# Ledger of designs, part 38: VHH binders against Putative methanesulfonate monooxygenase ferredoxin reductase subunit (msmD)

Target 1, 366 residues: Putative methanesulfonate monooxygenase ferredoxin reductase subunit (msmD), of Methylosulfonomonas methylovora (q9x406)
Amino acid sequence: MTSLARADDLAAAPLARENCAVSVETKSGVFGFDCAPGETLLYAGLRHGLTLPHECATGTCGTCRARVMTGEVDVAWEEAPGAARFKRDKGDVLLCQTRAVGDCVLRVPAEVAAKPARHQIPAYRTGLMENIRRLTGDVISFEVALSAPMDFDAGQFVVVEAPGLEGARAYSMVNFTRSADRIELVVKRKPSGGFGDWLFGATAEGAKVKVFGPLGRATFHADEHKNLLMIAGGSGIAGMMSILASAAEADHFRTRKGYLFFGVRTLADGFYLQEFAQRVVEAQGNLEVTLALSHEDPAGADHPDHPGVKLASGMVHEVAGRAMAGRYDDLIAYVAGPPPMVDGALRTLITQGGLSPSAIRYDKFG
Key: E = the ipSAE of ESMFold2; O = the ipSAE of OpenDDE; V2 = 0.75 times the mean of E and O plus 0.25 times the DockQ between their complexes.

## First folded at step 20 (VHH; framework vhh_7aqx_2)

Design y5 (from w2 with E57S E104Q; at its last look DockQ between E and O 0.87; V2 from the best seeds 0.63)
Fold by OpenDDE, look of step 20:
Structure y5 (fold): chain B 366 residues (1-366), chain A 123 residues (1-123)
Amino acid sequence: as target 1 above (366 residues)
Amino acid sequence: QVQLQESGGGLVQAGGSLRLSCTTSGFEFSEYAMSWFRQAPGEEREFVGAISYSGGSTDYRDSVKGRFTISRDNAKNTFYLQMNSLKTEDTAVYYCAASYYDYQWLPRQYDYWGQGTQVTVSS
């Protein structure tokens, strides 16, 4: 009767049972906030109104780097790409992947303010997933009916958590409306992405999700009265759609110009093409949309099925760099997509285009 | 305490050369990418060039390519900007900056900054 030794349930290190007091040492001073059990330090700080540094808020970009000075913390995702080169022995952590186990003191090497100037304080909401739609072979759009209306600026994103799935995912709003009770999001399916796979399943429709937001600083404001340069790759196009919607609502293109470069692999990978065509028409010649094909040469300069959408060969940042040569005046650039694409675009805009740093707004999505 | 100190700035005639140095202390220099930025009067601070933490890669603004060269000496906790064929448009306060592992192109992405050194190029 060989007693099969029950594999000891590696008891997940007990999360804090109570709120933890967190102190953050920054370049602009010391701030304090409470962190709920299971909550990440980043989200806790953000919901308290702190302008903690972040980009993806999901463990990929590394922007929310901090050092634990004192206290006990738990890292939810130790293999997070954003922390790949961190010196763990020195207490370096990603705020977006770290939970407080007890009271703790952190050092954040950034300027932080207690009140965001133009952005609403992010909050937790629940949502119901509805109207899941396949846009391409690997891209899905869906709507989230929110438990409470959300005000957001065009270009912002939310973090979504689904039951039974590990990790949070950042998605930019596709739509724009004030006091939105419903948001539209876009997901690109990745081979290793559990969330993407789940979305393609029959069980995602009607599912309850947790939503945190709005997040992000790459926001559009019509009152700035600037031309718009938008460079997007993959699901990064979502935020640009929101910006276009907001711009249209504000009749921005009556007096300002817009340039959108959307990077995809092949012509077949393009989506929102009809929407682009419509926006181009509505803008009466003041909006140019270019689909950049990185893995295919277009047969012509224009999309065969969508008049007004231009085609170009190459990486999107390169295509944008070539097309925008000499045209960087009085504009704000928005960049969104995979980190390598964003970096490429930033490099092009700064080193080649000579664009002012203050004129560049970006989000890096993992 | 973290310190970055620029030196080597001054007045130079167009076509001349200067070598800037940034000496650092208070952090592990070898773990940081180092960059030069510059700010002209009335303008925003702009990226000039950078060198990776290992020194294996460099990047430059197009307008300074072929004229400026960045190098580093990890043993001395110092990195350099050699400026040749200087132009009047190169006139600015030059700042050294440090970012954890990777260099960045936007000022807001850097962890530490120097106080700057004035470079004036006369016609």
Scores: ipSAE 0.445, ipTM 0.756, lowest interface PAE 1.1, mean pLDDT 89
Fold by ESMFold2, look of step 20:
Structure y5 (fold): chain B 366 residues (1-366), chain A 123 residues (1-123)
Amino acid sequence: as target 1 above (366 residues)
Amino acid sequence: QVQLQESGGGLVQAGGSLRLSCTTSGFEFSEYAMSWFRQAPGEEREFVGAISYSGGSTDYRDSVKGRFTISRDNAKNTFYLQMNSLKTEDTAVYYCAASYYDYQWLPRQYDYWGQGTQVTVSS
């Protein structure tokens, strides 16, 4: 070829070739940031220190809703569950599933701050998959050895991309330590869950993954000196493990109470029960743990094999509501799990419990 | 330009009734769930009740259930709160709020807010 380009070299991708200037109009002002080629608008804004709304960061929950006001964008996953009710012709998008094609302006109907105090600014890292262990027939724990240390608050999560799999998955850290060289995560296998299936295969150990984080605003801080209510469903229990680890490090339960409600279908579906029983002993009467069974009536009030873990029948938000009546003094609630469970918990805490809205922190994700 | 405007507040004796209205413009009302919140001095804004975007579902704070009724008229872009058997504890500024499709229970989950209307219940 001389100085002439081939005809197919003239084709352009729909994505930007250079950084795009993005402006977001929010309830608290207008903010700008650069979005790299191929990067989602959510991650670009978050890594610039903006507190953009998000829960799952992966397309399933809908919390990162925005409207394109000017400019052209590329929506990577148009059928994302979080966009199921969107009026697509009105320019509604999920920030976590949208990339810039050129400079653009979006409306974000939320309060947004730039680099507020206690805000951990997320960054991209790589990591190596290690210590993959089966906890139950459908629950796997694993560790990621990070390419650079990560500071995170208890309750935060990361987004992980595995090689050869489309899309990223959100996982709350199970562990807690400062300047962490590794993070511990847990997955419950789901129908059509490619990452969970990949983890059950023989090739995951030692594999290199991409990690973005830390993410999440539902964080525990021992210096707030609050009693704790923790309500979790599914893999949402992972963040509660991190909160319990942080609370133990701070000796929090010497003077404060904790209440953990873990929703599962049946007794056999419970995991981390030995860890919970140990935390109950360490807290010397100031931590109560209840396994809520939505599809089974337990024979007794105590777990037969894990003393200190209580059993109750019902949906986790209903079990928590009954148990916590009159016990909301000086308390903050952490709620994590699938959107229907989180909605049920928020409803219970607000309409029946009368808890102040500022005392509730939550993450909705699958 | 999105606007929500409450009306119908005022002074009423305990046991009495009031009807609040929220008129809206600048958004597609039929796509939004609507909620009433209230705020007494020194307190956080609290959920009173909500109605789904279609009008097919409602929810209420336990302390007002059976006394308050929420309704909407999508043809008029208007949302209502009928308050019966009022108590002095119901004294507050009442706000209407809009959330896309599904109603929520926390103030920070709402997209748009009115300016509020004072309800005062005297003994």
Scores: ipSAE 0.645, ipTM 0.893, lowest interface PAE 1.6, mean pLDDT 87
ESMFold2 (binder alone), look of step 20: mean pLDDT 87; pTM 0.884

Design y6 (from u2 with E57S E104K; at its last look DockQ between E and O 0.01; V2 from the best seeds 0.00; counts 0 for: pae O 12.8 > 2, placed apart)
Fold by ESMFold2, look of step 20:
Structure y6 (fold): chain B 366 residues (1-366), chain A 123 residues (1-123)
Amino acid sequence: as target 1 above (366 residues)
Amino acid sequence: QVQLQESGGGLVQAGGSLRLSCTTSGFEFSEYAMSWFRQAPGEEREFVGAISYSGGSTDYRDSVKGRFTISRDNAKNTFYLQMNSLKTEDTAVYYCAASYYDYKWLPRQYEYWGQGTQVTVSS
């Protein structure tokens, strides 16, 4: 696993005495940047404004694949799931798990831009853990009070590293505001989830964490003037909350329609339902929210405690596919959640819904 | 360096058949999933079908399922699309594309692309 920074660095330094020059050869040109000691190639390139390929930024997905052409590198996590099929003898690496030993050149088989319009440049920050709350038996929300304000687009995420835990974790922002002094995040506890277990412990409140971001390309922009389809499973709902907040700020649903499908196992597993019901009222008929229950048949079509929230049985992507028949005009889809859910939703939207590739934005979480 | 080259396009009457080939060089073909995409004038590029790196799994757009068959020959670094029962709606430029990871459905998920070959189906 790779730390966000050396232990004594709590904020990104602009220049370090021990930088290495890195060059990346991409489909759209050759770009150079400095990589600080102990910093991964991915984060160094991203903080210099390059749109290097990534989805998870933490070693699990493989999207940040590159090949070392010259120079020596240090691979921090050789067993990273995203590198499982890599040919290490050919120089294949994950940018998010690789540090420069000296000056180096890598091939990145992707389109990359330098500081394009609307690009929020990531930076290192520290933050204080605050307002930790249990939303369900296995879902916790918390806030991070940031060491410096962050500008981010709705749908983006950060990578968080807690003290004493190996590896950084990606979490989408729940809130939306410009120049944010704090971010709100949500975690679903997993059986082997060290961060989730740490959050349940007595020492998490007030603890100092490392944060890198904003990251992610599945972003909402109200000035694109599109109807919205949002499909989420698990903690993938976090980005949809941010999108809804941004849409509300822009009065987006005065003239555009929105459809949110949130997949959970049972009725008792739903969260943020009061917030969704309020957003439905505010949208005056232009926002529909459906809680899809994979392990329960609901007694009625409406949530008993939140009448603005509809209920349906089934996997979230199948529920969305049925409900959205004939309703894909002038629409952008946002999909976020575990890989099987995202893959199912993408298949449905493309093969059954006929959605254009340009109309789909997504994030997979490992 | 990396090259993908489509061939086998042309003019065919509705109900006819064509076989497209995609020859590749400059990368380890047997490690890459391969897909066909197509683009009609004024439209965005759309997914046609994909095959895993080993050839063990395939997936197709619903509108071509049962009519089109994708296959690969890893010994020849070549990827194929057999198109049967062609319809005028199949008229498009057909592109082959390569991705290290399986079953990518969106164009931005692909690292390498061919230049395309025109398929025209007349009535």
Scores: ipSAE 0.011, ipTM 0.497, lowest interface PAE 9.2, mean pLDDT 85
Fold by OpenDDE, look of step 20:
Parts: C-alpha cells; sequence; structure tokens
Structure y6 (fold): chain B 366 residues (1-366), chain A 123 residues (1-123)
C-alpha cells in the first residue's frame, strides 16, 4: 500500500500587498526604486529610469541576471530558459521573472545609470487589439491602440500581456512615429504558442492587453550617419520595418546605403513585399532588399511581383555574407530573428565581415 | 499608495444576506479585473468570484453560484459581493484582489489585495 505522497501544493508565496523598496547594488553604485505588487523587478527598475541590463525581458536570454542579497522574492517562472544555469541556492534570479514579496536588496553585476530623460523611460500602458491581419499562414499582424502615446526609437519592442494567457511576449514595433497612439506588431504563430492561437480567435479583436515599453537597445539613430545592414528572419523583420520607416523619415538613404536581408522558407512565406518595394523606390537606389529563400530556389533574381526585391537561395545569414563581401565599411548591422539565425548572422558578421561587436545590434526573439 | 479596503462583513444567521464592498485607491480601478477570495481558519485561500475590468464577464466558485453576485462601479472605484442564502460553510475572511489582466483562480496571480473582512454565518 505505497502511500502516494501527495505533492504538497507549494502554496505560492503571497505577493506583496504594498510597494516594496528595492535597493540595487551595481558596478556604478547603489540605486533604489519601488516595486509594485506583482511587478517584476526589471520592469520596476526600468520604469524608474534605471538602465538595468536586459535583452528579451521575458525570461529567455538571461541578461537580466541578479542576486538577491536580502529580502523575499517570488519567481514567476522557475523554469525560465534564461535561468537554466543559475545557482538558485546563491540567490540568482532573472529580474524579468522576479517579483518582490518584501523589501529587498539586489546585486546586479553591471553598470547601471539613472536616465533623466522621460522620453525613453518605459511605462505601462493598456491597449486595444485592432486590425488583426494574417500576413501569411503563420504570421499575424495586429495593431494596438495605446492608452497613452508612446515615444520610441526604431528597433525597440514592447512586452505584451493578454488576458487569460500566461506570460509576457516581446514584440518589436513595425511602424515608426513620434508619440505613437498606435503600434503595429507581428507575431509568428507557433504550434505551442498560446498567444498565437489566441490571436486567431474571435476574441482577440478588441481585446484589452497590457503593454510595457519601449524596450530594447537595437535602435536606429540617423545621426550616427552609418550605412545600414539588416538581417532578419521571421517576425524579426518587424524591427527592421520600423528602422526603415525611421530612416526614410530622416532621409537617411539620401547619403547612406541600406542592405536588408529577409530570410523566409519559401517565396510564399514572404510578407511586407510591397512595403519593401516602396522603400527601395524611395531610397533611389541606395537600399537593397533581398528575400532569402531557405527551402526554395527562386526562378529568377528578382521577385516576380515586386521587381525591387531581389531573391536569393540559402540561409539568410549566408546570403547576406555573400552579398556583403567587401561592403562592410562604415555600417551598423541589425540582426533579429530566431536564435539560431541570429547566432549564424553574428558569426558571419564577425568572422567574415570583420565587424566589431559594437557595430552589431541584435534581438533574439524566442 | 495602492489601497483596497473591504467592508460589510459581520455576523449573520444562516439563510441571511450580506453585501461586501471593496473600495480602492492608488491605481486605475477601471483597468483591473476584481476578485473576491475567502479564507477559512486552517484552510487555504480560495477563489470566490470575479468580474472583468469592463464588468462584462463574471465567474464564480461552484459552491456559491446562484447565491453570490459580483458587481463593480468604476465611477466609485468600488467592487461588490452580494451574498445571499448564506451557509455556515461560507464563514471566512473575505479578501478583495485586483489583477491588471484577467481574473484568475490563483491568489499568486493578483497584484493587489485588501486586508480582508470577517464574515461569520451562524447556524
Amino acid sequence: as target 1 above (366 residues)
Amino acid sequence: QVQLQESGGGLVQAGGSLRLSCTTSGFEFSEYAMSWFRQAPGEEREFVGAISYSGGSTDYRDSVKGRFTISRDNAKNTFYLQMNSLKTEDTAVYYCAASYYDYKWLPRQYEYWGQGTQVTVSS
């Protein structure tokens, strides 16, 4: 009669009832901020203007690593991939997955600064889901009408939480405008992805979502006066669209060159093709767009329906590497897409292109 | 400062009625789903009922369905629990909770909590 020990439902430690005072020890000094109940330490710090280290802000990358020195915290996602190598016994946590239960002291092994300028401080907003569109069989575009205007740099992303869905998802803005009341986002539907499935549902249109941002450091700045190399895969193209829009607004391609490589499996998987064609025309020959087909050989060098878009066979990072041979001068590279693609691109850019890591800005989208 | 304050609790006979109120401040009430939880002595805190931020959707524990009704007044930043046909089993400390997203069944999923109000149902 083997008494099946009922797994003690580890009563999730109650969340704080009040704001918690958080002290962060960094390489640059000690900073303090308040963390609201249920709020993650990362988001709390960021909204207070601290430049806490982060990339994905959603538990995957591990960049927001910290050590809890004192106090009680709650980890929302214990199995987060970014925390896989953490020594939990030493108090290592992901800031983006950790909530304060009481006052706490954290150690962040990074340089941190307090940003005085409000313009780039992320904040919470609510949003309404609107204009949900299927771009391809597995790619969806949607707009979010924001409760308050948001200023952001092209290449940044927001974190979105939807009702009834667990977890936050990071999505890059597709559009670029100052004081945006509306943002456009792109989601690739994954078989196991609850959010993607929800978007296909009838309840997604008009649904209220929580938005936090802008986030991300892979940003475009026209005043840098650099040529642009963009390598994107899947939904990673979103940020590149924003960059292109910003560049166009700044008339960047009047004096600088742009190279966009968009990786898809087949020709039919391509999207934003009309937009690419338009951007190419607007750039008057200084922007080259190449659709890289990994699972199909193109019939010709140009897209049949969009002559301004070039076609190439191969993985996008390989295609970019071949095309950019000898053309890596005075440029900033942007890379966004699935982690394997990003890694491949980084390798190509560093080893073949000879680019400094400082010249490469990237986001890994899970 | 975020504040949730429950009121309306007390002693009532079985079969009686009580109306609980939760008054809120320090956050945008209209943007939050609101829920009632209760905790009896020696028991875990359990979900009682909830209402969406817009008031368009409600959910209840099966044992209180048909007896309890949840409502909200966004203009007053107040959340309500009408309890009818009370039973001795309903005796507990009742808590109001706020969630920015949707109402959920697990207490750990809520950002803000009240201090609770005692409801005692006597046979």
Scores: ipSAE 0.000, ipTM 0.210, lowest interface PAE 12.8, mean pLDDT 89
ESMFold2 (binder alone), look of step 20: mean pLDDT 89; pTM 0.903

## First folded at step 21 (VHH; framework vhh_7aqx_2)

Design v1 (from y4 with F34M; at its last look DockQ between E and O 0.87; V2 from the best seeds 0.00; counts 0 for: pae E 2.8 > 2)
Fold by OpenDDE, look of step 21:
Structure v1 (fold): chain B 366 residues (1-366), chain A 123 residues (1-123)
Amino acid sequence: as target 1 above (366 residues)
Amino acid sequence: QVQLQESGGGLVQAGGSLRLSCTTSGFEFSEYAMSWFRQAPGEEREFVGAISYSGGSTDYRDSVKGRFTISRDNAKNTFYLQMNSLKTEDTAVYYCAASYYDYKWLPRQYDYWGQGTQVTVSS
C-alpha cells in the first residue's frame, strides 16, 4: 500500500508578516510605497496614488507588467493570461497578480505619476451584496452597499473579492451618482467562472465582499463636449450604462450625438433594452442604439418589443464600423468587452475610422 | 539599455519610395511585436502598420494599404517599412515602437519607442 505522497503541499511561499517596502523604477523616476501582507503590488501602488499602468487589473490584459529586480515576491495566479509570454526566469510579473514577500525593487516600463491628475485615488471598502437579479440566462446584475461613499467617474470599475473565491474580479459600475453608497454591477457567467456560479447560488445575497476602486480611465466627461461612440460586448455594457446616465444628467444629448452598439449572440441575449429605449426617447433623436447579433439574423431593422432599439447582424465592431462610416467627427469612442472584441473595435476605429488615439478609451474584461 | 533607432528618412518627391529601418537593442526583439507610427505637425501620433513577433501577421491603416509594407529580420534585430507611391500626406516623423505581447493600436499601449525619423514628401 505505497503511500502516494500528496504532491499538493507545494509550500506556498510564506506571505509577508509585515508591510513590505516597494521601490518602483519607472520612466518618470523612482517611487516608493508600502505593500500590505497579501496585497497585490498593483493595488498597493494605486492606493498610494501612483498611476501604475493597468487595464483590467485582474491578470488578463498584461498592461501591468513589471520586472522584479530585487527581493522576493509571490505570484498569486501563475497561469494568468496576461503573463502567458512572460519569462519567469527574468523576473517578469503582473503587478495585479504579485504580492511582496519582502522588500523589493520593481521596474515598470512606463511613465508614472505620484498622483492621478483627474481621477480619484482608489481605496478599499467593504460591501454587502444586495438585489441580485438575472437579466438573462447568463447575465446577473447585483448591487453592492458600500461601507463608505465612493466618488467615481462614469466608465470606471471596481475590483470585487468574495469570500471563499480566489481572485479579484473587475466590474464596471452601471449606475452613476455622486458619493455613491451603492453601486450596481453586471456579471456574465462563464462556464468555468466561480464568481458567476456563486452569484447564482442562494448564499450570495447579503454576502460581505471586499471592494477596491474606483479604477479605469475610460471615463466620460461632459465638459469635453464631444459626440459619443460606445461599443460594448457582454458585461462591457455596464460602463456604457453609467456613461449614458451621466450624459443624461448633464443633458449632453441636447447638443451632442450618441451612438451605442451593443454586441450579443442572439436577440434573447439582449438586456437593458427598456433602459436603452428610454434613453433614446430622452435624447430626442440624438442617441442611436443598435443591438448587434453575432449568431442570429434579425427579422427586422428594429427590436420587435423595444421601439428605438435598432438591430443588426454581425460582430459589434463590424456593425459599428459600417454604421459609423463618415460619422467620426468630434467624437470620443468608448470600447468595453472581451479582449478580442475590444481589439477588433480598436482596429476598426484606428485603421478604418481614422480616429485619433486620444479619442479612444477602452476597458478589456476577461 | 533599450534602444530603438530609426533610419532611412529624408526628402522624396511624390510618387517616390523610401525604406525605413528600425534597429533595436537591449530587449528580446523576437518576443516583441513591432509597429510604425507617424506624426505630422500639429497632429497626433497615428498608427501606420505593425508586424507580429513571428512576422507571420501584418496590419496597416487603410490609407497606406497597398503602398506600404512592413517586414522584420529577427537575426538582425531590425524591422522595416517599405514606402512606395508616397504622397504629400505621408509627410511626418516616423516612429518605431515595440509591444511585448502583441501589436497594439494606440501609442500608450507600447513599451518602447524610437526617436523618430523625418519623412518629407514634396509635390
Scores: ipSAE 0.598, ipTM 0.848, lowest interface PAE 0.8, mean pLDDT 90
Fold by ESMFold2, look of step 21:
Structure v1 (fold): chain B 366 residues (1-366), chain A 123 residues (1-123)
Amino acid sequence: as target 1 above (366 residues)
Amino acid sequence: QVQLQESGGGLVQAGGSLRLSCTTSGFEFSEYAMSWFRQAPGEEREFVGAISYSGGSTDYRDSVKGRFTISRDNAKNTFYLQMNSLKTEDTAVYYCAASYYDYKWLPRQYDYWGQGTQVTVSS
């Protein structure tokens, strides 16, 4: 699993090695950028303002696939799930798992732009772990005090690497503020170890972490004046909190409708429910929130403890598809969560719901 | 050079049938999922149906299920769309597209595109 480049590697890189010149041949033309020693090709291109293809940015999804045309590269995680079908003699690599050994040329089968409007350019930062709190039995929130302010759009995420843990993980920002000194993140603890277990270790509070971002193209912009459909599971629900915060700041729901579907297995697995109920009250009838229960049939249509939150039985994408029939006017859909949920939602919205492709924005987390 | 070339379009009366072909070169066809999209004037390009890289699964827009059938022939590097029971709302330019990964429904998820073939269904 490839670690994020250390934030200070860029300051020290000239003493260790020279930067490598990287050229990417894309459907939109040829672009060049410098790649620092130890830096992945994806993050080097992104921090130079190129919209290189990615979804997870951590090796799972495969979207950052490219082919080495000339030059030598170092592939850090050959067993990455997104590379499972690669044949070595073809030169296929994942940009997020690949570093330059020297100057190189790659083919990227995607349209790529340089610094388009509304594009937030990601950067490396370090941060200090603070305010670690258990929200439920297995959901933990925490803050990262950033080494430098971050501008981000609602719906974006960062990649975080903790000391002593292999690999980096993607987390959507829960908060929304301009020029943020701090970001708020949430994790659902998994029994098999990992970041959640580290959060309860002896020194997690105050620990220094590496951060790269902001990342993600599933961004909310109130000036587009659209109704909102939000479909989320897992860590993707955090981004919907950020979108709701930005929408509230813009008074968006005075004139526009919002629909949030949060997929969980059972009623006990839901979180942020009080926050969602409060947002429903604030929106005065223009925001609907539904908790979709894949492994439980609710007794009634309303949450017993949070009356502003509706309940439905089924997979979140199917619940959303049925509820939204005939209601896709002037709407953008935001989909975020684990790959199977995102794929199911995209399929439902396109094949059954008939949404225009330009009206769908998504982030897929491994 | 990657090339996708559609053929088989034309004018047909409602209720009729057409078969579209997409011939490909410049990439390993058997490694790619293939999809048909369509675009009517003034509208966005929309998903019609797809077949996995292995050929083991297909998916279709609901409005064409049961009327359209997608297939592939790896020996000929060719991908097909059989359209039956055509309706006037099926009138569009039809595009073939290729994606390295399965389970893609959006135009921006596809790596390679053909130039399209016109299908016109008259009443």
Scores: ipSAE 0.550, ipTM 0.851, lowest interface PAE 2.8, mean pLDDT 87
ESMFold2 (binder alone), look of step 21: mean pLDDT 89; pTM 0.908

